# VHH binders against UDP-N-acetylglucosamine transferase subunit ALG13 (ALG13), part 12

Target 1, 122 residues: UDP-N-acetylglucosamine transferase subunit ALG13 (ALG13), of Homo sapiens (Human) (q9np73r231to352)
Amino acid sequence: LFRKLTAKDASCLFRAISEQLFCSQVHHLEIRKACVSYMRENQQTFESYVEGSFEKYLERLGDPKESAGQLEIRALSLIYNRDFILYRFPGKPPTYVTDNGYEDKILLCYSSSGHYDSVYSK
Key: E = the ipSAE of ESMFold2; O = the ipSAE of OpenDDE; V2 = 0.75 times the mean of E and O plus 0.25 times the DockQ between their complexes.

## First folded at step 7 (VHH; framework vhh_h_nbbcii10_fgla)

Design q1 (from p2 with S106Y; at its last look DockQ between E and O 0.25; V2 from the best seeds 0.00; counts 0 for: pae E 11.9 > 2)
Fold by OpenDDE, look of step 7:
Structure q1 (fold): chain B 122 residues (1-122), chain A 127 residues (1-127)
Amino acid sequence: as target 1 above (122 residues)
Amino acid sequence: QVQLVESGGGLVQPGGSLRLSCAASGFKFSYPESYALGWFRQAPGQGLEAVAAISTSGGSTYYADSVKGRFTISRDNSKNTLYLQMNSLRAEDTAVYYCAAVEWYYGDLYPSHYDYWGQGTLVTVSS
């Protein structure tokens, strides 16, 4: 296993996912938009996990300067039919953060600073 | 912003029981969020040692050998609160007890793996 570093900004999750899907970080905006759109179309699935206005939440999520996290990972798993595996610490087993039964996987590294990187298997 | 606040510490006689609470804010114990939560303690003049850990998702628990069978770690998702039930307390259990959290982790008994910490609550076991 090895880490492919992503830019350290609020879009790091989407960048890392972009890397996993397309071998490039350049699609992070498209993935963010897809996430927002999917969550909006499936409001009944996600709104209960959001405090306050769901639409305002999505509005903020649409901003490339806003960070994303666990709820978006749940959504993105469903969008791309991939289950997410997160590595946190060297030498420790990863965490299967989604379990939707998808054969395809997205491997990420999550740092203590809240940063996401892409992980590749050898 | 993640915040952890311990409570429930106090003076208790050997053989007694005490329940510690850790009120968590800034994150949820319930789906879709996932954290590992832990209790750690530091006795006077000693280093930080692990007591117990639990996953907010799977509910897996981990205990230090010194507290197995006596302490129970649990959580209440509705209250977003972590607990440590301490039974059969001993003098050597005297310490400041800290709750800790780490995101996206199944949990373990390594303090260095936890990112968020409370201020601690003092437990004194004495006759």
Scores: ipSAE 0.303, ipTM 0.690, lowest interface PAE 1.2, mean pLDDT 93
Fold by ESMFold2, look of step 7:
Structure q1 (fold): chain B 122 residues (1-122), chain A 127 residues (1-127)
Amino acid sequence: as target 1 above (122 residues)
Amino acid sequence: QVQLVESGGGLVQPGGSLRLSCAASGFKFSYPESYALGWFRQAPGQGLEAVAAISTSGGSTYYADSVKGRFTISRDNSKNTLYLQMNSLRAEDTAVYYCAAVEWYYGDLYPSHYDYWGQGTLVTVSS
């Protein structure tokens, strides 16, 4: 397996996804905006997982300096019809982060510092 | 301090039912701390075996083949509690049952992927 490094910033999840979808990290802001829009349009699906104001959560998520995590991965799986597979531990098998039944996958690795990179299989 | 505490174990006759509970303290199962949850068991003299797992959303459940159709995993995030309803119990179900949790993860039947573990509750199925 090959790791494609992303810039070490709060947008690393979206950069890794952009790399997998478009072979380029440059679309990370557009992917973040799509995530926010999708979650807003599907509030009932996501609101129960958010403490406090859902709209304030989305406002924060739209800021490129804010990190993103597993709830955003669930939204992105539905947006792009791909399930996410995560490599966390060297030498251990990866697991599905989502299980929506899609045939296409996005492969990520996740470091202990909270950083996401794109992964390619040989 | 993060804690998981199992309860509901005991002695039951074959064919009987039990419901196990796992109460969490020091964290919430849902946002901002999203957790996938699972039940694992260890029979006397045997290794650890996966029983069931449930995703953070509760929309996906996973079962070992040996328990499919008999056991039901569920979660109540408002009570910060995981459940295992066990029906049609067999002698082979005798084991210590462990609750497990992992943050920022979908969930699966691999025990090495879970970060938090309870101390276990003993279920004995015997005539």
Scores: ipSAE 0.000, ipTM 0.200, lowest interface PAE 11.9, mean pLDDT 81
ESMFold2 (binder alone), look of step 7: mean pLDDT 83; pTM 0.849

Design q2 (from p1 with V102T S106T; at its last look DockQ between E and O 0.16; V2 from the best seeds 0.00; counts 0 for: pae E 10.4 > 2, placed apart)
Fold by OpenDDE, look of step 7:
Structure q2 (fold): chain B 122 residues (1-122), chain A 127 residues (1-127)
Amino acid sequence: as target 1 above (122 residues)
Amino acid sequence: QVQLVESGGGLVQPGGSLRLSCAASGFKFSYPYSYALGWFRQAPGQGLEAVAAISTSGGSTYYADSVKGRFTISRDNSKNTLYLQMNSLRAEDTAVYYCAATEWYTGDLYPSHYDYWGQGTLVTVSS
């Protein structure tokens, strides 16, 4: 296993996912937009997990300067038919954070305070 | 943005009880969110000591040996609040108590594994 580092900014989750999906981080904006669109189309699934206005939440999520996290990972798992495996601490086993039964996996590392990196096993 | 705010600290006599609260915002304790929440304390002139931790997903709990059987960590998802019930308090329990949180982890008693911290609340056990 090795980490592919992403920029330490609010788009790190989408960058890391882009790396996993396309072997490039350049698609992070596209993935963010897809996430927002999907959540909007499936409001009944996600709105109960959001504080305040769901639409305002999505509006903020659409901003590349806004961080994303656990809820978006749930959405992105469904969007791309991939289950997420997350490495948190060295020497600790990873966590299957989604369990949708997908064969394909996305491997991420969560280091601290919302920063995500891509993890490669091969 | 994650924010943790402790309350409930105060003066109590040895053998007494006290319940600390930690109001969390910026995330929810309920599914689908996964956090580990913890209580830590720092006595005067001493280092940071782990007290207890709990997972928001599995409910697993961890306690320092010094507080086992006396302290209970719990959470109320409806209030998004973490609690520390402290019974049979001793003078050596005097400290500033901190609430802490970390994502995607079941929890442990290592302060370095927690990213978010409250401002702390003072507990003084004295006769």
Scores: ipSAE 0.689, ipTM 0.854, lowest interface PAE 0.8, mean pLDDT 94
Fold by ESMFold2, look of step 7:
Structure q2 (fold): chain B 122 residues (1-122), chain A 127 residues (1-127)
Amino acid sequence: as target 1 above (122 residues)
Amino acid sequence: QVQLVESGGGLVQPGGSLRLSCAASGFKFSYPYSYALGWFRQAPGQGLEAVAAISTSGGSTYYADSVKGRFTISRDNSKNTLYLQMNSLRAEDTAVYYCAATEWYTGDLYPSHYDYWGQGTLVTVSS
């Protein structure tokens, strides 16, 4: 498997997803907005994973300087009908972050610094 | 420092019950993202075997076939504690039981997917 590098910023998760969905990192802001909107519209599904105010969490998530993580991956799996596979350590098996039964997958690499890149096979 | 500490192991007769607990320190199971949790065991002379797993919210649970209907996994996020209620115990349940945690939301029965592990607690079921 090969990495496709994303820009090193707080939007790297959404950039990696944009790359896999649209062959371009450019749509990362729209994907972030879709994530926030979906989680707001489906509060009952996501609120239990958030300590404190759910609305304040979503406001923070909407800021392009805010990093995103596994809760957002769960939402994005449902939005785009794709399951997420995460490679965390060289030589170790990948992690199934979601297993919603979707045929299509998004493959990501995750570093200890919290950076996500796209992963693909050739 | 991240730690998981199991307790509640001991000697019990076949058909008996035990409740294992796993307390976490250095992180909260429910914050900033929830952790999925699992119980794994290793019997003398055998490899590591999955027992049960529970999702971040507690809404989804997974059990090995050998324990389904007899064991119940649960979590109390306010006490940062994972539990395993073991009923109808059998001699083959004798093992060291390990608590494990991962940042996955659904959890699963694959040990390599778990990042944090406890030291284990011994359960002996004597006939």
Scores: ipSAE 0.005, ipTM 0.230, lowest interface PAE 10.4, mean pLDDT 80
ESMFold2 (binder alone), look of step 7: mean pLDDT 83; pTM 0.847

Design q3 (from p2 with T56Y; at its last look DockQ between E and O 0.26; V2 from the best seeds 0.00; counts 0 for: pae E 12.9 > 2)
Fold by ESMFold2, look of step 7:
Structure q3 (fold): chain B 122 residues (1-122), chain A 127 residues (1-127)
Amino acid sequence: as target 1 above (122 residues)
Amino acid sequence: QVQLVESGGGLVQPGGSLRLSCAASGFKFSYPESYALGWFRQAPGQGLEAVAAISYSGGSTYYADSVKGRFTISRDNSKNTLYLQMNSLRAEDTAVYYCAAVEWYSGDLYPSHYDYWGQGTLVTVSS
């Protein structure tokens, strides 16, 4: 397994996804916007995971300086019809972060510092 | 304040079955906190041994070779509870069983990766 490094900023999740979908990190803002729009249109699916105002959460998520995490991964799996497989611990088997039954996968690794990178198999 | 409380331990004969439960309080297993969970055990006079682990959603499970095919880990996030179904029990399964949690998507069989631990429940397999 080989890791493709993403830029170390708050958008690293979206950059890793952009890399796997389009072979480039450049589309991370568009992917973030798509994530926000999807969650807004599907509020009933996501709002129970958010404390306080869901719309305020989405407004914050739309800011490229804000980090994204596991809830956004669930949304992105549905948007792009791909399940997410995550390598967290070196040398350990990965696990499905989502299990929606999609044939295509997005492979990520996650450091304890909260950074996501794209992963490729040999 | 995270608390994990195991229950369901007891005395059982070889070949029998037992189901352990681990109830969490002070947090939810789901977002904004996502917890992978595991069962670990310690036999008298021995170190800690991994038993099973489960991802935050329940989509992936992991088992030590010594229990594979006999034990089943599961979780019910709506009840904030982890389970271990133990079948075909053997004397060698006698141990204190601990529930463990880490704020992470995936579980594994390495006890040092888990941050929160229960007090344990004793399982004794004897005639």
Scores: ipSAE 0.000, ipTM 0.157, lowest interface PAE 12.9, mean pLDDT 81
Fold by OpenDDE, look of step 7:
Structure q3 (fold): chain B 122 residues (1-122), chain A 127 residues (1-127)
Amino acid sequence: as target 1 above (122 residues)
Amino acid sequence: QVQLVESGGGLVQPGGSLRLSCAASGFKFSYPESYALGWFRQAPGQGLEAVAAISYSGGSTYYADSVKGRFTISRDNSKNTLYLQMNSLRAEDTAVYYCAAVEWYSGDLYPSHYDYWGQGTLVTVSS
C-alpha cells in the first residue's frame, strides 16, 4: 500500500476519489457536481441525515470550498458502484465505511485533520 | 467540531456502582454511527489510561484489564450518548473520566487515536 497525497483543501475527498477513479485528481469538480445531482435526485435517501434545508445543504455542497465527507461518501458509493475502504492509522486494519456489496473498491486515507488521500494497493 | 460532555461522576464507596454518560454532538454530516467512542481516565498524579472503547456499530468492545468484568461500555446512537456502567468500584478507580471519539475507525484503547475529547467528570471512590 502507498498513499498518494491530494491537495489540502475542502475538495480533498473529491480529489482523492478522482484519483481512484481516473488516476487523476483533475475531475474533482465533476465528481462533486455528480454527487450533488445524485443526492438531489435521491432526496428521500439522504435528507434525514441533513439538519435544516436539504436544498441549502446541496447548494453549499456545490461550492468547491465546502468540505465533504460521510454523507457524500455514501452517495458516491452508490453513484460509482464502489465501496469505500478508509485507512486511518498505519499498521491498523482499514474501515469498510460502505457495505453495498460492490466488488470494486475505493481506498482512501483519512487524517485526523479531516483530510482525504488516495491509497493504492498495487 | 464534535463536542463531548461527560456527566454522572461523583463520590461513591468502595464496592459501589456508578454510571457515567457522555453526550455527543456536532458529528460531521450527522453520522454518529461512523464514530468509535471510548472512555479514558486520569488518576491523580498519573498519566492518561484507557478504560474502554466501543466501535461505531457497537459490535466490538474493548476493555482495559483493570476494569474487565466490572465496567461495561455501551452506546445509544439514537440519543448520541455513550455510557460507562461501573460496578464493584475500587479506590484505584478514582480518576477524572474522559469521553473520546474517533471517526472512521472501529476504535481501540490508544488515546492517541482519538481526536475529540470531553472536559471530564470526576469519580471518587472512598470510604
Scores: ipSAE 0.634, ipTM 0.826, lowest interface PAE 0.7, mean pLDDT 93
ESMFold2 (binder alone), look of step 7: mean pLDDT 82; pTM 0.837

Design q4 (from p2 with S57R; at its last look DockQ between E and O 0.12; V2 from the best seeds 0.00; counts 0 for: pae E 12.7 > 2, placed apart)
Fold by OpenDDE, look of step 7:
Structure q4 (fold): chain B 122 residues (1-122), chain A 127 residues (1-127)
Amino acid sequence: as target 1 above (122 residues)
Amino acid sequence: QVQLVESGGGLVQPGGSLRLSCAASGFKFSYPESYALGWFRQAPGQGLEAVAAISTRGGSTYYADSVKGRFTISRDNSKNTLYLQMNSLRAEDTAVYYCAAVEWYSGDLYPSHYDYWGQGTLVTVSS
């Protein structure tokens, strides 16, 4: 296993996922938009986990300067038919954060202060 | 952002009981999210030590040997609150108790693994 570092900004989750999907971080905006669109189309699945206005939440999520986290990972798992595995600490087993039964996996490393990096097993 | 606020500390006699609360905001216990929550304490003149931890997802619990059988860590998802029930309190349990949280982790008793911390609440066990 090895980490491939992503830029340390609010788009790090989408960058890391872009890396996992396309071997490039360049698609992070596209993935963010897809996430927002999917969540909007499936409001009944996600709205209960959002405090306040769901639409306002999505509006904020659409901003590249806004961070994303666990709810978006849930959405992105469904969007790309990938289950997420997150490494948190060296030497500790990873966490299977989604369990949708997908064969394909996305491997991420989560660091303190909310930063995501891509992890490769090969 | 994550915020943790402890309460319930106070003065209690040896053998007594006390329940600490930690109100969490910025994340939800009931969400399919993964967090570990923990209680840590620092006695006067001593270092920070682990007391107990619990996973919000699986409910796994961890206890320091010094508190096993006496303390119980639990959570109320509806209130988004972490608790520490302390029974059979001893003088050596006197400390400032801190609530802590870590994301995407099942939990353990290592303070360095926890990213978010409360301000602490003082527990004094004295006759």
Scores: ipSAE 0.765, ipTM 0.888, lowest interface PAE 0.6, mean pLDDT 95
Fold by ESMFold2, look of step 7:
Order: sequence, then structure tokens, then C-alpha cells
Structure q4 (fold): chain B 122 residues (1-122), chain A 127 residues (1-127)
Amino acid sequence: as target 1 above (122 residues)
Amino acid sequence: QVQLVESGGGLVQPGGSLRLSCAASGFKFSYPESYALGWFRQAPGQGLEAVAAISTRGGSTYYADSVKGRFTISRDNSKNTLYLQMNSLRAEDTAVYYCAAVEWYSGDLYPSHYDYWGQGTLVTVSS
């Protein structure tokens, strides 16, 4: 397996996803916007996982300098019809972070420093 | 290495209080790493029982019926620490208490859903 490095900034999750979906990291802002819009349109699905105000959460998420994580991955799995597999520990098997039953997968790795990169086998 | 270490157990009389802590090292509890956390216990001669769970940011908490209103789970993500405030303790609360964590999950009261476990801290409630 080969890791494709992303810029070390708060958008690294969206950059890694952009790389895997579109073979380019350039669409990270578009993906972030889609994530925010989807979660807003589907508030019932996501609000129970959010500490405090859901609208404040979405406002923060829309800011490119703010990090993203598991809840955004759940939304993106539904948006793009792909399940997420995460490689975190060297030498250990990956984990499914979503299990929505999609045939296609997005493969990520996540470091102890809080950074996401795209993973490829080809 | 990833570690969870419980502390704060001890001997207490019925009606008393204890506060358990669980310190994590080798990973962060907080966003964007998303860890749900839980407390589980095992009484002498019994199986593992759920006590409480808390979501990644602390917005949702879950309690076993046997502890509702008496125990409070909380987390301090800046200190990488999980807490359990135990009030109005009963003899039936005597157990080894375990801290547990799971990445990329919302948290619940099912021990099989948790990947990382501490070594436990003993709480004894006796006159």
C-alpha cells in the first residue's frame, strides 16, 4: 500500500477524500461545502452526535481552518456512496469506519499527529 | 504505546462518593480523532456490565439503569481524561471498574464495541 501525502492543514481529511474521489486534492473546499450542506439538510441524522448547537457546529465545519473527523466521514460516505476504511497502526489490519454496505471504498490513513492521507494499492 | 490507566478506586461506605479517572496516552480523545469512551465494571463472580458511556465531545451520555441519577460520566479532552463521579454508592456497586475507548463510533453500552481497555481500578463499598 502507498500513501499519497496531503497538505498538513486543517483540510487534510477533505484533501485526502478529494484525492481518492477525483485524483486531485484541489476539490477539498467543494467537498467540505457538500458535507456541510448534506448535514444541514439531514439534521435529524446527525444532530444527536453533536455537542451543543448543531448550527454552530456546521458554521465551524464550513471554515477551512477547522478540522474534521468521524461525523464528517459518516456524512461523506452517504454523499458519495462509498464506505471508509482507515489504516492507523503500522502492521495492523485496517478498520471500517462506516458500514453502509457500499461496494466502493475510500481508503485513508490517520497518524497520531491527527493527519489524514489517501491510501492506494495501485 | 496506547494506554488507558484508571485511578481513584478504593474503600468507601454505603452512601459515600468516589471519583474515578482514566488517563489516556499514545492517542488523543478529542476531535478530529473521534473517541467515544465508556466505563464498565465486573463484580466478583459476575460478567462484565456496562456503567456509562460518553460521546466524542461529551454531548451525549448513556447510563445503565442501575446507576442513573447516581453516577455522572464526563470527559476533559484537553487533559485526555475520562471521569466517573459516583455518588450514593451501594454495596452492589462493588466491582473492578474499567475505562474503554473506541475510535470512529458514537458510543454505547455494549462492551464488544470498544477496542481499547484499561487494567481496572477496584471500588469496594462496604460498612
Scores: ipSAE 0.000, ipTM 0.157, lowest interface PAE 12.7, mean pLDDT 79
ESMFold2 (binder alone), look of step 7: mean pLDDT 82; pTM 0.842

Design q5 (from p2 with V102I S106L; at its last look DockQ between E and O 0.04; V2 from the best seeds 0.00; counts 0 for: pae E 8.5 > 2, placed apart)
Fold by ESMFold2, look of step 7:
Structure q5 (fold): chain B 122 residues (1-122), chain A 127 residues (1-127)
Amino acid sequence: as target 1 above (122 residues)
Amino acid sequence: QVQLVESGGGLVQPGGSLRLSCAASGFKFSYPESYALGWFRQAPGQGLEAVAAISTSGGSTYYADSVKGRFTISRDNSKNTLYLQMNSLRAEDTAVYYCAAIEWYLGDLYPSHYDYWGQGTLVTVSS
């Protein structure tokens, strides 16, 4: 396997996903907005994972300077009908981040610094 | 500081039951950190073996074939606690049992993926 680097900023998750869905990182803001909208429309599904105000959480998530993580990956899996597989450790098997039964996968790697990059098989 | 502390181990007869608990301190199993959890065990002189894992939400559970149908993993996020209900115990279940956590939504049966580990609790199944 090989990885494709994303820009090192707070939108790195959405950039990696944009790269795999559309062969370009440029759509990261639209993917972030879609994530926020989906979670808002499906509050019952996501609210239990958020301590405190769910709306305040979504306001934070909508800010492109704010990082995103594992809950957002769950939402994006449902939005784009793809399961997420994450490589955290060189030489170790990856972890299924989602297991919704989709045929298509998005492959990511996740560094100890909280950064996501795209991963491809040959 | 982050700690995982197992309890509930001990001596039990074959066919008996035990309930293991794992309490976390210094972090929450759920929001704002989201953790999948697992139980792993090590029999004397053996390597680490997966027992069970559970997703952050509790909606997905995973079991080693050797314990399926006999053990039940569960979590109570409000008490920051992971459980393992062990029924129909056998001599081959004798091991030190470890609680483990990974900052991730789904659990799995690969011990090398888990970041946080408890000290272990000994379960001995003997007549």
Scores: ipSAE 0.013, ipTM 0.301, lowest interface PAE 8.5, mean pLDDT 81
Fold by OpenDDE, look of step 7:
Structure q5 (fold): chain B 122 residues (1-122), chain A 127 residues (1-127)
Amino acid sequence: as target 1 above (122 residues)
Amino acid sequence: QVQLVESGGGLVQPGGSLRLSCAASGFKFSYPESYALGWFRQAPGQGLEAVAAISTSGGSTYYADSVKGRFTISRDNSKNTLYLQMNSLRAEDTAVYYCAAIEWYLGDLYPSHYDYWGQGTLVTVSS
């Protein structure tokens, strides 16, 4: 395994996913927008996990300065037909955050500080 | 907020010994989240090179070939402090020594992958 560094900002999840999908972090804004749009179109799937106004949640999520997490990972798994494997601790088995039966995988590591990086196995 | 503060640098004669310390804050060595801690150095006119590294979890160590048998990297979890014992010092060991930490260590020793750095401490080996 090796770690591909992601910029340490609120967009790190989307940057890391961009890296996994396109071998570049530059598409993080597009991925964020896609995530917001998909969640909006599938509100019934996601709204139960959001406290308060779902629309306000999405509005906030659209801001590049806002962090994202598990809910967005679930959405992005469905958007790109990829299951997410998350490494939390070096030397420990990773967690299949999503299990939708997709052949393609997205590998991320999640630090104690809440930062996402891209992980490559080979 | 992670902070690394080096100390112990100074002037020493060839063949002498020096012990560097790096006080770490913002994370604990004993945590299951595996950090790697390393010493790097930059000699005048040269690039940054890895000197030694140690994992906080498994205690695995690495040494540059140039310092093997002379330098020892260690840690004290109770003090959250990293050490570099330098023996049999040579003129070519003269450099600014930096303490660095990486949150997600996957076995690489590339300086660019280390997330946190101290301010450095100068070691001068001269007769």
Scores: ipSAE 0.144, ipTM 0.526, lowest interface PAE 2.3, mean pLDDT 91
ESMFold2 (binder alone), look of step 7: mean pLDDT 82; pTM 0.840

Design q6 (from p1 with T56R S112R; at its last look DockQ between E and O 0.11; V2 from the best seeds 0.00; counts 0 for: pae O 6.7 > 2, placed apart)
Fold by OpenDDE, look of step 7:
Structure q6 (fold): chain B 122 residues (1-122), chain A 127 residues (1-127)
Amino acid sequence: as target 1 above (122 residues)
Amino acid sequence: QVQLVESGGGLVQPGGSLRLSCAASGFKFSYPYSYALGWFRQAPGQGLEAVAAISRSGGSTYYADSVKGRFTISRDNSKNTLYLQMNSLRAEDTAVYYCAAVEWYSGDLYPRHYDYWGQGTLVTVSS
């Protein structure tokens, strides 16, 4: 396993996912938009995890300067039919974050500061 | 409506064993929006403690340090039932045990009020 560094900005989750899907970070905005759209279409699934206005949450999520996290990972797992495996601590086993039973996986590294990087298997 | 119903609690002597069951209805353990199915407990005058959890696929498990080697979490998908085998029970294991579907992120469980909880079952370990 090796970690491929992702740009350190609020779009790091989407960048890392873009890297995993397309071997490039360039599609992060497209992935973010897809996530927002999917969540909007499936509001009843996601709204209970959001405090306040769900629509306002999605509006913020649409901003490339807004960070994303586990809720978006849930959505993206369903969008791309891929389960997310998260590495956090060196020498520790990773965690199946979604574990939806998908054959395809997305491997990410998550730092204590909330930053996401892409992880590749050898 | 999702419902979790615990059973199997009771009075047991130190060193004894119990097996808790959690019957789920209204959803399957493959529920796509639950990261972990697990057991929590609350002892008298204490806060809620995560005891054990298992991922949807069963590929990952969590155990509190206090129960490692003594407790085993398992599930039967055909019965949609979660189990907690408790061996070598101690007085400090006395608590109300709850079954729950909760958010699990990187090995940490995040129980919240909007999660699914059972009513709890009392386990008393006493001589």
Scores: ipSAE 0.015, ipTM 0.293, lowest interface PAE 6.7, mean pLDDT 87
Fold by ESMFold2, look of step 7:
Structure q6 (fold): chain B 122 residues (1-122), chain A 127 residues (1-127)
Amino acid sequence: as target 1 above (122 residues)
Amino acid sequence: QVQLVESGGGLVQPGGSLRLSCAASGFKFSYPYSYALGWFRQAPGQGLEAVAAISRSGGSTYYADSVKGRFTISRDNSKNTLYLQMNSLRAEDTAVYYCAAVEWYSGDLYPRHYDYWGQGTLVTVSS
């Protein structure tokens, strides 16, 4: 497996996804916006996992200074028809985060600091 | 802020039972497959010892040999709570018991792999 580093900022999840989808990290804002829009349009699917106001959650998520995580990964899997596989520790098996039956996968690694990078198989 | 808070410790006679609970705040166990959980303990003057772990889904459980058949780990994602049922307690089970959690990992009995830790609850098994 080959790791492609992302910029160390709050958008690292969306940068890693942009890298895997488009071979470039530059589309991370568009991917974040798509995620917010999808979750808003599908509120009943996501709102039970959010503490407090769902609209306030989405407003924060739209800010590029805010980090993203597990709920956003589930939304992005549905948006882009990709299942997510996450590596944490060297030599240990990965975590299959989604299993929506998609042929294509997005492979990420995740550090204890909460940072996401892209992973490629050779 | 992510917090784990243990409860249910106390004084119990050998052969007795206790049920430990660990309540989480600042994150949800109910996010599908998000956190694996574990119980670890430290006896006075000893190092940290693994007790039990449970996978993100709850489909796999792991136990130290010293507690197999006596202790049961379980999780209730709707209550955001981890449990340890301890039966047939022995003096050797006396320790501070810690709850631990790790994101994006299936879990195991290795404490270095856990990111979040509670403050512990004391269990004393004594006549």
Scores: ipSAE 0.145, ipTM 0.512, lowest interface PAE 4.9, mean pLDDT 84
ESMFold2 (binder alone), look of step 7: mean pLDDT 83; pTM 0.856

